Miniprotein binders against q8wxe9r568to878. Designs and how they scored, part 4

Target 1, 311 residues: q8wxe9r568to878
Amino acid sequence: EEEITVDVRDEFSGIVSKGDNQILQHHVLTRIHILSFLSGLAECRLGLNDILVKGNEIVLRQDIMPTTTTKWIKLHECRFHGCVDEDVFHNSRVILFNPLDACRFELMRFRTVFAEKTLPFTLRTATSVNGAEVEVQSWLRMSTGFSANRDPLTQVPCENVMIRYPVPSEWVKNFRRESVLGEKSLKAKVNRGASFGSTSVSGSEPVMRVTLGTAKYEHAFNSIVWRINRLPDKNSASGHPHCFFCHLELGSDREVPSRFANHVNVEFSMPTTSASKASVRSISVEDKTDVRKWVNYSAHYSYQVALGSIW

## First folded at step 16 (miniprotein)

Design Vd1
Fold by OpenDDE base, fold request of step 24:
Structure Vd1 (fold): chain B 311 residues (1-311), chain A 81 residues (1-81)
Amino acid sequence: as target 1 above (311 residues)
Amino acid sequence: KTKTVELKVEGMDGPTREAWEDAMKIMEALQKLPGVKSVRVFIEDGTVYVIYDPSKTSPEEIIKAIEEAGFKAELVSVEEK
C-alpha cells in the first residue's frame, strides 16, 4: 500500500514575565518530516497555509487535507531538504519534492510567530527568605485565553509537564536523605486539597508538598523538578490552582546566596496541535490517485518564567 | 464583497504533469487580473474556482484571461459570498 505521512512539529521557546506570564520573547520553529512508501518516481507537492499562497491552489479533490484552522501564516527563514526544488518554490511558492523512499527525513523548517495570545497555563512563583529559612511557592492555573482550553470537549492537554526550580549547589546536601540503602532524594508529599500559604514548619528538615504530580530534587537538572503527567487534571475541579511548596532551613543565614535563581524552567508537549497554526492543506503525488495520506501535529514548549527579586 | 465563479476548463484530465503545467499558466494569468483574490484549480476535471471582487472584474473577464492563456473555459455558476 502506498502511503505518505507528514509530521508537523512545532518547538516553542521563550521568556515569560513574572505573575501574569506575558510572553516577553519567543521563537517558534516548525519542522516538517516526511515518511513515504511510494513506488517508482513520485513527485510530490505539499500545500501549506502560507499567506503568500493564500487561497491559490492546484490540487486534486482527494489531495485536500482536512484542516481546523482558518489562519494563514507567514513563513520565515525557510530551509529545505535537497530533494525540494527550491527554484520552483522561489518562483511559485510551491513545495515540490521527490521524497526519499521508506526513510523519515526533515523536508523543511521555518520560523513563525506564536499563534496564541497566552500560554496554556500560568505559573506564579513566590520566594521568601527569612534568616536561614527559604520558602518557594508556585501556583499553576489553566489559561482560559488559550484556544485549546476553551471547550472542555475538545480540550488538548499539556503532557509530561516539567517545572524546574534551579537550586544552588550549596543547598543540594539538604535534599539528600540518608536511607539504609543509600542516599535518596527528598520527595514531596501529595495533598490534593491543600492551598499552601506561608506555614511555619517547625523542623530542620526540608519539606516539599504538591497538590498534583510529584516533586523531587533531580541532579541531572540541578533543580527541584515538579512533574505533572497531564494538565488539566481530570480529577481536579476547574478553577482551583495546583500548588507547589518547598521549605528549606539552611545551617545559617550566611548560606543564603546573594543571588538565587532568577527563573523557573517550564517544559511540556501538546499532541494534535501546533504553536504556529501551520497546517497542511494538501498533499499531491504525481500520477497516483490511491495514496494513503496522513498528517500529524505536535508542539513542544520550553520556556523560562522570570522570578522577581527574592529579597 | 466577493463573488465566487465556477468554471470548467477543457482538456484538463489530471493528475498529469501537463495538467499541472496548464493549471499553473491559468493561475498566473488569473493572478495578474485586477480583482482576483484567489484561484483553485482541480486538475482532475479542470474545475476552476475564482474568488473575485465584482467591482473590479467579472466572470467574462476571467474567462477571457484564461482564453488569452491558451485555454477554453465555460461558466458553470456564480455565487455570492
Scores: ipSAE 0.655, ipTM 0.922, lowest interface PAE 0.5, mean pLDDT 89
Fold by OpenDDE base, look of step 16:
Structure Vd1 (fold): chain B 311 residues (1-311), chain A 81 residues (1-81)
Amino acid sequence: as target 1 above (311 residues)
Amino acid sequence: KTKTVELKVEGMDGPTREAWEDAMKIMEALQKLPGVKSVRVFIEDGTVYVIYDPSKTSPEEIIKAIEEAGFKAELVSVEEK
């Protein structure tokens, strides 16, 4: 059976402010990969939601791909694989190519402006230092401003969420390899200012608590890593923040670095091109009507959130 | 104010390379007309949809442009939006 698979993947990178999580800078890269199993010479045409094509389409009805977006996007800095006829693209905006057979390759990439006004969730982090005691608290809340969060019926999740808190090298000795299992969702309405209550830590072992997922020190990142499988959580009320808490007792106040980590790192994926809103509108194969066509969409987010330090 | 005209172009039977080339010629010809907003060509049967400003062009002028490009077109319908 003849088949063509198109993978469209967004990569979002950026820096986000403390507090309101405003995007200070961002970059969205979209990459399109092709895997095809086609007999003979098979010239292909790929149709995207390119604003310069808007309203002017040459297609077969059967080659129209289902799309969830009605948006048209501006492509920037387009780069193509050598199998693409770039002259045709420059003249007509048609992506004409002869795919490599049975080989996954990057057909093209482009840049876009981030399609949303806000990220899917906000993260507020507070760090406090009192003598040799260090506390880190974070509050994670879903953003209502993100389009995928507006309708529960069409909600697109954030998956494999990773929040990394960089740990100074001096503190690494205090972290044992033991994974702290996340506490079950504290049903308590954590008010925005509610401290988890400092349990008096009798000892040098860090205390970590999470309302969702897991938290542990991971040497590979030199960070405490808060991991959440899915956001929003199906078992949590949409309006309540998720919280991370860490309390560390250092051996002395001299072990408190003058510069604490100024940021946290956030990573997650989404099963859609949520950053660019790029979509495949059509896939055509010359002289072939019975080609099975697939399109996969994903986005990966990786950004830094500035920390507020309270000394 | 726009109208949509549906046309049938003779001899177009995609997904051949020839059908694509012909469709491109038609699209280029139509895009040069004043008042044309969008052109959609279905190459499997030569169905052409043109959205246009009726104050600047007409179905007759659209057909003429296709004919001047070397193709035969017949009017199927005109719809007001």
Scores: ipSAE 0.783, ipTM 0.951, lowest interface PAE 0.4, mean pLDDT 89
Fold by ESMFold2, fold request of step 24:
Structure Vd1 (fold): chain B 311 residues (1-311), chain A 81 residues (1-81)
Amino acid sequence: as target 1 above (311 residues)
Amino acid sequence: KTKTVELKVEGMDGPTREAWEDAMKIMEALQKLPGVKSVRVFIEDGTVYVIYDPSKTSPEEIIKAIEEAGFKAELVSVEEK
């Protein structure tokens, strides 16, 4: 059975402001991979929502792929696999190629811009130092949801959310001495429904607490890592902030660095959507009308939330 | 302010390399014609939609451009916007 699958993956990176997480800098890299099982060697054409094509199309009606977006996007710095006819692309913006058989490969990559005004959630972080006591608290709030590229009514979750709090180098000695940097000893207790700002904390409580997910120190990142499997959380009320709290007692005041860290790292994936709204409008195989065609979208986000100066 | 003309080009029955090449020739010919704003070609049956500025060109000139490129085209309809 003949088949072609087009995978569109966006990789968002950037820096966002503290508090409201306004995007200060960003980069989106889009990679397109092809996997095909076609009899013989047939020329394929891929139609993207390239703004330089808008309004000028040569197509079969059956080759039109369902899309949810009406946006047309700029493709910057396109790079192609050797199977793509680059002269045809430069002359006509047609992506004409002869795919490798039964072998997943990267057809092309290009740079574009983030298509939304805001990220799917915001992370607000407050730090304080009182003597040798250091406290960090974060509030995560969901923003407006993102729609799938195929269905504007389908809301797309953030999956495998990872929020990393770098541990200052100056604290390593005291963390290890007090067993705070030990990965297994810094597991947060889940307090569902709790508001850390309004809840009493005693000296016998864990160093860290979360209202969702888990938190522990991870040597691989030299950070305390707050992990959440999926957002929005299916068991939480809409608009409910998710919280992280950490309290650390250092050996002396002189072991407190000038600031906890200058940023918090956020990383997550979103299936079935794109960060750029890059979209496959058509897939054509020259001599064939009965080819099964699939398009998959995904996006991965990795960015820094600036903390600015606390001191 | 634009109009849309629907044309039928004879002999186009995709999907073949020939049909793609013929559609490209038609596209190029129409893009050279002043007043043509966009061209959409459906290669399975030769249907062509052209969005144009009626102050600068006409369906008759559009058909002539296709014929000069080597293809026969017939007017199907004109739609006002």
Scores: ipSAE 0.625, ipTM 0.913, lowest interface PAE 0.8, mean pLDDT 80
Fold by OpenDDE base, fold request of step 24:
Structure Vd1 (fold): chain B 311 residues (1-311), chain A 81 residues (1-81)
Amino acid sequence: as target 1 above (311 residues)
Amino acid sequence: KTKTVELKVEGMDGPTREAWEDAMKIMEALQKLPGVKSVRVFIEDGTVYVIYDPSKTSPEEIIKAIEEAGFKAELVSVEEK
């Protein structure tokens, strides 16, 4: 059976302000990969929701791909694989190509302006130092300003959410626990109903708590990593923040570095091109009517949230 | 306010290269007309949808442009959108 698969993937990167999570800078890269199994010479045409092509289409009815987006996008800095006729693209905005057979390759990439005004969620982080005691607290709220969050029926989740709090190398020893199986990282206690305030934590031991997911020190990132499988959480009431809390007692106030945690790193994925709103409108294969066509959409977000001075 | 006209072009049986080339000629001819907003050509059967400003052009002018490009077109329907 002859088939063509198109993978459209957004990559969002950026820096976000403290508190209100305003996007200070961003970059959206969209990459399109092709995998095709087509006999003979098969010239293909890919139709995107390119604003310069808006509504002008030459297609078969069967070549029209289902799309949920009505948005038209402006493509910036287009780069093409050598199998694309760039002259045709420059003259007509048609993406004409002869795919590599049975090989997954990057057909093209482009940049776009971020399609939303805000990120899917906001993260407020507070840090405090009192003598040798360090506290970190974060509150995560879903953003109503993000289009995928507005309608529960069409809501697109954030998946594999990671929030990373960089930890000084000197503090790593405090997050290690000896177990029968060797050294293990301290794990957060889960309390779904907790609003973490300044709790008088009685005791010299590190304490971590989360309302959702898991948190532990991960050496690979040199960070405490708060992991959440899915946002919004189906079992959590809408509108309540998810919280992370960490309390650490150091050996002395001299172990408190002058600079601690200048930023938090956030990563997650979405099963749609939520950053660019890029969509495949059509896939045409010359002289072929019985080609199975598939389109996969995804986005990956990776950004830093600035933290204010702890001092 | 725009209207959509549906036309039938004769002799277009895609997905051949010839059908695509013919469709390109039609699209180019129509894009030159004032008031044309967008053109969709189904090369499988020669169905053409044109979104246009009715204050600037008409189905008759659209058909004429296709004919001047060397094709025959017939009016199927006009819808207000």
Scores: ipSAE 0.656, ipTM 0.921, lowest interface PAE 0.5, mean pLDDT 89

Design Vd1
Fold by ESMFold2, fold request of step 24:
Structure Vd1 (fold): chain B 311 residues (1-311), chain A 81 residues (1-81)
Amino acid sequence: as target 1 above (311 residues)
Amino acid sequence: KTKTVELKVEGMDGPTREAWEDAMKIMEALQKLPGVKSVRVFIEDGTVYVIYDPSKTSPEEIIKAIEEAGFKAELVSVEEK
């Protein structure tokens, strides 16, 4: 049986402000991959929601794909696999190609503008350095301004959330020593009423606590990594902030670096959603009327939250 | 304020190379006509929807533009927005 699958994958990168996480810089790269099982020399046409096409379409009704957005987007810096007729695209905005058989390949890539004004959640971080004592606290809140968060019934979760706090080289010895003694085995408990803040314990080891997920030092990233499987959390009240806390006592205030982390790294995936609102409007296969057609969307986000020069 | 005209173009009866080429010629001709806002061509049966500004063009001028491009078209309906 003959079929063609179109995978639309968005990769968001950028920098957001430390306070309210306003987007300071953003880049969205969209890659479209094709996997087809078509007999013979089958010429295909792909219809995207390209603003230069808006409202001007040539289609068969059977080739129209389910609508995922009403928006039309501008495609920047389009790059194509060699199987695409680039002259046709530049002259008519038609994506005409002969796919590789039974081989998943990248048909095209382009840049676009992030389709939202905010990210799915905000991350606020506060740091305190007093002598040899370092404390870090973060608060994570879901953003009501992000479209996927406005309707609980259609909400698309953020999956495999990873928040990385870079650890200055001067501090690594404290984590490696305590990893041998079990520091990497410290686990946060999700508990309402769990105490946060300074608890004075003589000779205390580094302490990490979270209200959701887990946190530990990960040597592979040279960072303290806060991991959350899924946001929003179904077991938490709407609008409830999720917290991270870390307390570290350095051996000397000379171990406080002159400059340490000026950002926090955030990564996560959103299945079945696009960051660009890129949408496949049609898939046509020449001389064939009985081809099964599939479209998949996904987005991956990787960005920095600015902290200035003090963490 | 815009209107939508539905037209039927004769001789377009399937998903052939020639039907795609004919539809592109019709699209280009209509996009050059002042007052045409958008054009949608269904190549399996020659159905064409044109959204237009009635102060600048008309179904008669739209049909004439198609005929000048080498195709026969007939009016099916006109709808207001």
Scores: ipSAE 0.681, ipTM 0.924, lowest interface PAE 0.6, mean pLDDT 81
Fold by ESMFold2, fold request of step 24:
Structure Vd1 (fold): chain B 311 residues (1-311), chain A 81 residues (1-81)
Amino acid sequence: as target 1 above (311 residues)
Amino acid sequence: KTKTVELKVEGMDGPTREAWEDAMKIMEALQKLPGVKSVRVFIEDGTVYVIYDPSKTSPEEIIKAIEEAGFKAELVSVEEK
């Protein structure tokens, strides 16, 4: 069976402001990978929604792929595998290549400007230190500045959301003192009907609560990690905040560092090229009309949310 | 402000290397013509759509440019933007 698969993956990185999560810095990198099983050396042509191509296309109607967007994008800093004819690309914006047989490889990569006004959600975080008491609270809200969030019928989910709160080295020993008799590491689960924001304190044991997902300390990240499988949550009203709370009483105020981490790390994936809006418009294989063609889209986001200065 | 002409280029039929090369020649010829905004070529049947500025060029000049590149084209239709 002859076939070609095109994987288009966005990688968003950046820094957003405290509170309203305004994008302060961002970079979007898109990689395109090819896996093909084709007989002979037939030249392939890939059509992207490149704004410099807009309106200037050579295509077979049968090679037109279902599109995911009506937008045309600017491709910056294009880099290509050696199988791509770069002179043809620079002269005519045609991506002409001879794929490696039965080998997944990176055909090209490029950068774009982030295609949305905001990230899909905002994360507000407040921290406080009072003597040996340390408190962290976060509120997560879906953002209407992200196009997919303005209409539930066109909603594209954020998946495997991970919010990481770096833990100072002074706190690590307290998280390792869990015992059978209830001296436990940080652990939290969503409880149906449970209230959030309790003032309860357990002395040396941390109190940690979430209203969605789970939270625990993860040694791999040296962080408390709040994990949410999918946003928006189907069981929550639009605009409803999702909350994280952590209260820790240290053994003495000497265990409180002179400053906290200056950011929170956010990661998640989306099953579309939501950051770049890159889309495959056509896939052509020279002299072949019976080739199965597949296109997969994804995005991965990894960014920092500023916490502000301690004062 | 702009118009779209639909043309039929004779002899273009299918996904061959020759058809791709011919389509590229037509594309290059038309992109050099002042007033041409965009060119779309369907190589299975030789259908060509050209968006152009009627103050700078015409369907007759577009056909002429194709013929100078070595291909025969006939007018199918003209539509306003």
Scores: ipSAE 0.636, ipTM 0.909, lowest interface PAE 0.7, mean pLDDT 82

## First folded at step 20 (miniprotein)

Design Vg1
Fold by ESMFold2, last read:
Structure Vg1 (fold): chain B 311 residues (1-311), chain A 81 residues (1-81)
Amino acid sequence: as target 1 above (311 residues)
Amino acid sequence: KTKTVELKVEGMDGPTRRAWEDAMKIMEALQKLPGVKSVRVFIEDGTVYVIYDPSKTSPEEIIKAIEEAGFKAELVSVEEK
């Protein structure tokens, strides 16, 4: 059966402020992939919500796709697969191509602007170095409109949340066997300060605790990684912070770097969501009117939260 | 302030390369006409919607521009937005 699928994937990257996670700088890269099963020579045209074509469209009514937005966006720095006629795009903003058959490939990519005002959650992190003791504390809060109290049918989750705390290579031995699962008692201590008691062996063994998800050192990232499967958490009250704590005692304060880390890395995916509001308005296949057409959207976020001393 | 004219252009009836090329010629001709704000062409039946400034152009001038590009156009309706 003849069909064409268009996958629109946004990749958000950036840097946000330490306290309120205001976006200090960002980039959104939008990549469009095609998978098609078409007979014969199948010249295709893709219609995006490109502001340079706004209102000036050539279409068949049956090629119009359900749209996700009324916005028109600027496409910056467009780059194309070799099957796209780039001269046609330059002259007319028409995306004209002959797709690879039965082979998923990247048709094009372009830069866009993040279309929202805020990220789905905020992360505050406090670090301190006192003699040979190093402490890190984070709390994560869902932003307005991302609470678990929203209608479940319209709420788009953050999935596979990963918060990474870079660890100097000198400290890797201290994390050799530590891993921890969520523990509710940590949230009470987080709200009172950065210092925590521990049930683990004192000395070079770190204490790591979380109220949601898991945390452990992961060599692949040279970082302590706090992993949360899904936010918002259905088992937590709206607005309730989720916490991470780490305490490390080094053998000598002469071995302590002046700063634990410059920033914390945050990464997660949101299915069926767009960071840019890029939208496929039409898909046309030359000389064909009976082609099944599908469009999928997804967004991936990877950004840094700036750190500073809180004391 | 703006008006929309609906026109019917002869000879367009499907997703052929010729129909795309003809629609592009009509689009280019109308975008050169002062007062035309936007153009939408439906190539399955030759329906054309033009949003225009009535102080700068008219349905008659729009039809004439299409005819000078080599196509026959017929007025269907005019409405105000």
Scores: ipSAE 0.675, ipTM 0.921, lowest interface PAE 0.7, mean pLDDT 81
Fold by ESMFold2, look of step 22:
Structure Vg1 (fold): chain B 311 residues (1-311), chain A 81 residues (1-81)
Amino acid sequence: as target 1 above (311 residues)
Amino acid sequence: KTKTVELKVEGMDGPTRRAWEDAMKIMEALQKLPGVKSVRVFIEDGTVYVIYDPSKTSPEEIIKAIEEAGFKAELVSVEEK
């Protein structure tokens, strides 16, 4: 039958401070896509939680979508597909459009601010160099309100968490043998289906260990990548940090570069939520009362955690 | 301190382009009236809710603004928030 789907996708980017991960810079880009299967000419109206509209709405009761937030947000730098009547938007903040038929397209995009004061977790990282020995340690802690001790049905998880530690080009040779010896972790799932013979642990190879997920050097990123499927982890005791450890012995202290990593990259997704708290309040299809309406939300986070000059 | 007035606007019976245009005219007229904080129009039956400051305006002034825009409105109820 006839239907319209509205997809709201947020992309958070930014820089957070060492240790406490205060947000130093942030930027959220929201893209709204439409996929519709409507007969005839179908003039549509989309209602967002735009602060300039707050409390002033023209609707049919059937067009009201379930409330996802009580917040109202400021939409910066709105840009629209050509099917949107921009004069109507600028005069009245009404998003009036005629959608492309059976073709997913970007209706609009805008910028906003991150709606929360904190990120779902903090990452503390310490690095040290003693002679030719290099150590990196990280402690990941869930922020308050995001801990595993809350009802799992009300907690939106962080999925496909990727923490990347840039590796100087001088050190790449030390990581080639890690793939031959397999994957090392303290409590992570290990690939058990591969043919892997018994080997002696050697102190001449880098040692990488994690308490959750997996860690290995990935050439595509020129980084050691710590991957975690889901946070908070259902099997971990509440309040315990998740740890990453790496020990590397270089051939000499002359291999220690004058330039060392000054950040760690963090990336993850959160389903069914938005970083901006952008919310669809209504979807109207002119003269039609029997249209199935769907709204989907997702957020993707990609940011840098500063390390400063502790190295 | 605010109050909410519920009004019924005549001739608004569904989701037509005319009804949307009429509702926009009503919205614009009420947003210009001092003391009006918010306006919600339900176009399927012409129900209008206006949140207002009773020290600055009244249901009678709100109805008058709608009438000056070319529409007839009747008072249904007033509730204190």
Scores: ipSAE 0.686, ipTM 0.925, lowest interface PAE 0.6, mean pLDDT 80
Fold by ESMFold2, fold request of step 24:
Structure Vg1 (fold): chain B 311 residues (1-311), chain A 81 residues (1-81)
Amino acid sequence: as target 1 above (311 residues)
Amino acid sequence: KTKTVELKVEGMDGPTRRAWEDAMKIMEALQKLPGVKSVRVFIEDGTVYVIYDPSKTSPEEIIKAIEEAGFKAELVSVEEK
């Protein structure tokens, strides 16, 4: 009945280079939320892998939480809910708080750095313009996977992957249909004939092809959005790239602006891991030894892949 | 090049505010002692592990610092590396 849950959620943002996706700049914001059901006075202490604490811990043995990371991280720009004793934190780096009862709330947030050197996949994009003809091609290739914070044998997928290609408003009329699935075995009858009384839809022919997921224009983003539910894909070889193709013939070469977008936006979530390797080392509740304790990790990534030419 | 001393501090018996306050006082006292690298306090039974530089301090000085902070500690063991 008595329990406390600590949710650690990282938000990675940044910019990566064209082609090889070297991380050019990044920020990680970590938010920690608490949900607790505790009776009586419930003064709690949270132990993080804060480098300023490293090796200097006050704990009960049963309050130690499982973690696979051995890293200690620098916490920058810590901000706290009013239930946290900030003077204690500033004097001793102890996160001492009285949680809100039965109410999920943000205990604290802080900035840190991305703990890895590479992202879980790379995205290469090539563009070409020939008169009023525009082609865009992207290749997505998996890289080093990340293990779960609690289990080094569990490789963590990227979920709900969105790759957004901003497009000029003038081009929107060309994206009425979503992508087709473009494999070598694609068979389709090519028929330019019209039957008497058939319905025609101007601009309804697809101009995009993907090998995985779906791509379509989405007004919410003013972009073509390539969506992939989960990476790596169960039905693909480990090293096989996933592709996006777009071929667009504009009404005139005047529709090709010189400068409007130089980035592709990438967004996805990874459950059970953290981008910073922020980790809960202990959860203590004053005067109690039988509280059920849960820690959840998740990471959300939102970054730009540089594209040094017109798109 | 470091050694670890295990000590037992009397009067700690569970996760009380008093025990947390006492552990903090011990932590603060030991962190001021030159040569102390890290301090772990297990609050349920008063076990304290101190990693230290033996060229700068000793178990006797560590115990003395704890006693000057108002607590009684006894040596349990000393381990190297």
Scores: ipSAE 0.663, ipTM 0.919, lowest interface PAE 0.7, mean pLDDT 82
Fold by OpenDDE base, fold request of step 24:
Structure Vg1 (fold): chain B 311 residues (1-311), chain A 81 residues (1-81)
Amino acid sequence: as target 1 above (311 residues)
Amino acid sequence: KTKTVELKVEGMDGPTRRAWEDAMKIMEALQKLPGVKSVRVFIEDGTVYVIYDPSKTSPEEIIKAIEEAGFKAELVSVEEK
């Protein structure tokens, strides 16, 4: 059976301000991969929601692909695989190509402006130092300004959320616990009802707490990593912040570095091209009417949230 | 304010290369007309939808442009959008 699969993936990168998480800098790269199983010479045409093509389409009715977006996007810095006729694209904006058979390849990539005004959620982080005691607290809230969050019926989740707090190498020893199976990282206790205020934590042991997900030091990142499988959480009331808390007692105030964690790293995925709003409008294969066509959409976000001074 | 006209072009039976080439000629001809906003050609049967400014062009002018491009077109419907 003849088939063509189109994978459209956004990659968002950026720097975000402290507090309200305003986007200071960003880049959105969209990559389109093709995997096709087509007999003979199979000239293909890919239709995107390109603003320069807006409403001008030559298609078969069956070549029209389902789309959830009505937006038109401006493509910047288009780069094509050698199988694409770039002259045709420059003259007509038609993406004409002869795919490699049975081989997944990058057909094209392009840049776009971020399609939203805000990120899917905001992260506020507070750090405090009192003598040799260091505290880090974060509050995560879903953003109502993000389009996917406005309608519960069309809600698109953030998946595999990672929030990473860089830890100085000198402090790594404080996050290690002896276990019967060797050194294990200190793990956060989950408390869904906790509003983490500055509670006097009595005791010299590092304490981590989260309202959702898990948190632990991960050596691979040299960071405490707060992991949340899905946002928004189905079991949490809408609008309540999710919180991370870490308390660390150092051996002395001299162990407190002059600079601690000038940023937090955030990563997550979404099962849609939420950053670009890129969509495949049509896939046409010359002289073929019975080709199975599939389109997959995803986005990956990776950005830094700036932190203020802890002192 | 725009209108949408539906036309039927004769002799178009896609997804042949000829059908694509013909559709491109039609598209090019229509895009040159003042008042045309967008053109959709279904190459399987020659159905053409044209969104246009009724103050600048008309279904008759659109059909004429297609005919001048070497094709025969017939009016199917006109709708306000």
Scores: ipSAE 0.668, ipTM 0.924, lowest interface PAE 0.5, mean pLDDT 89

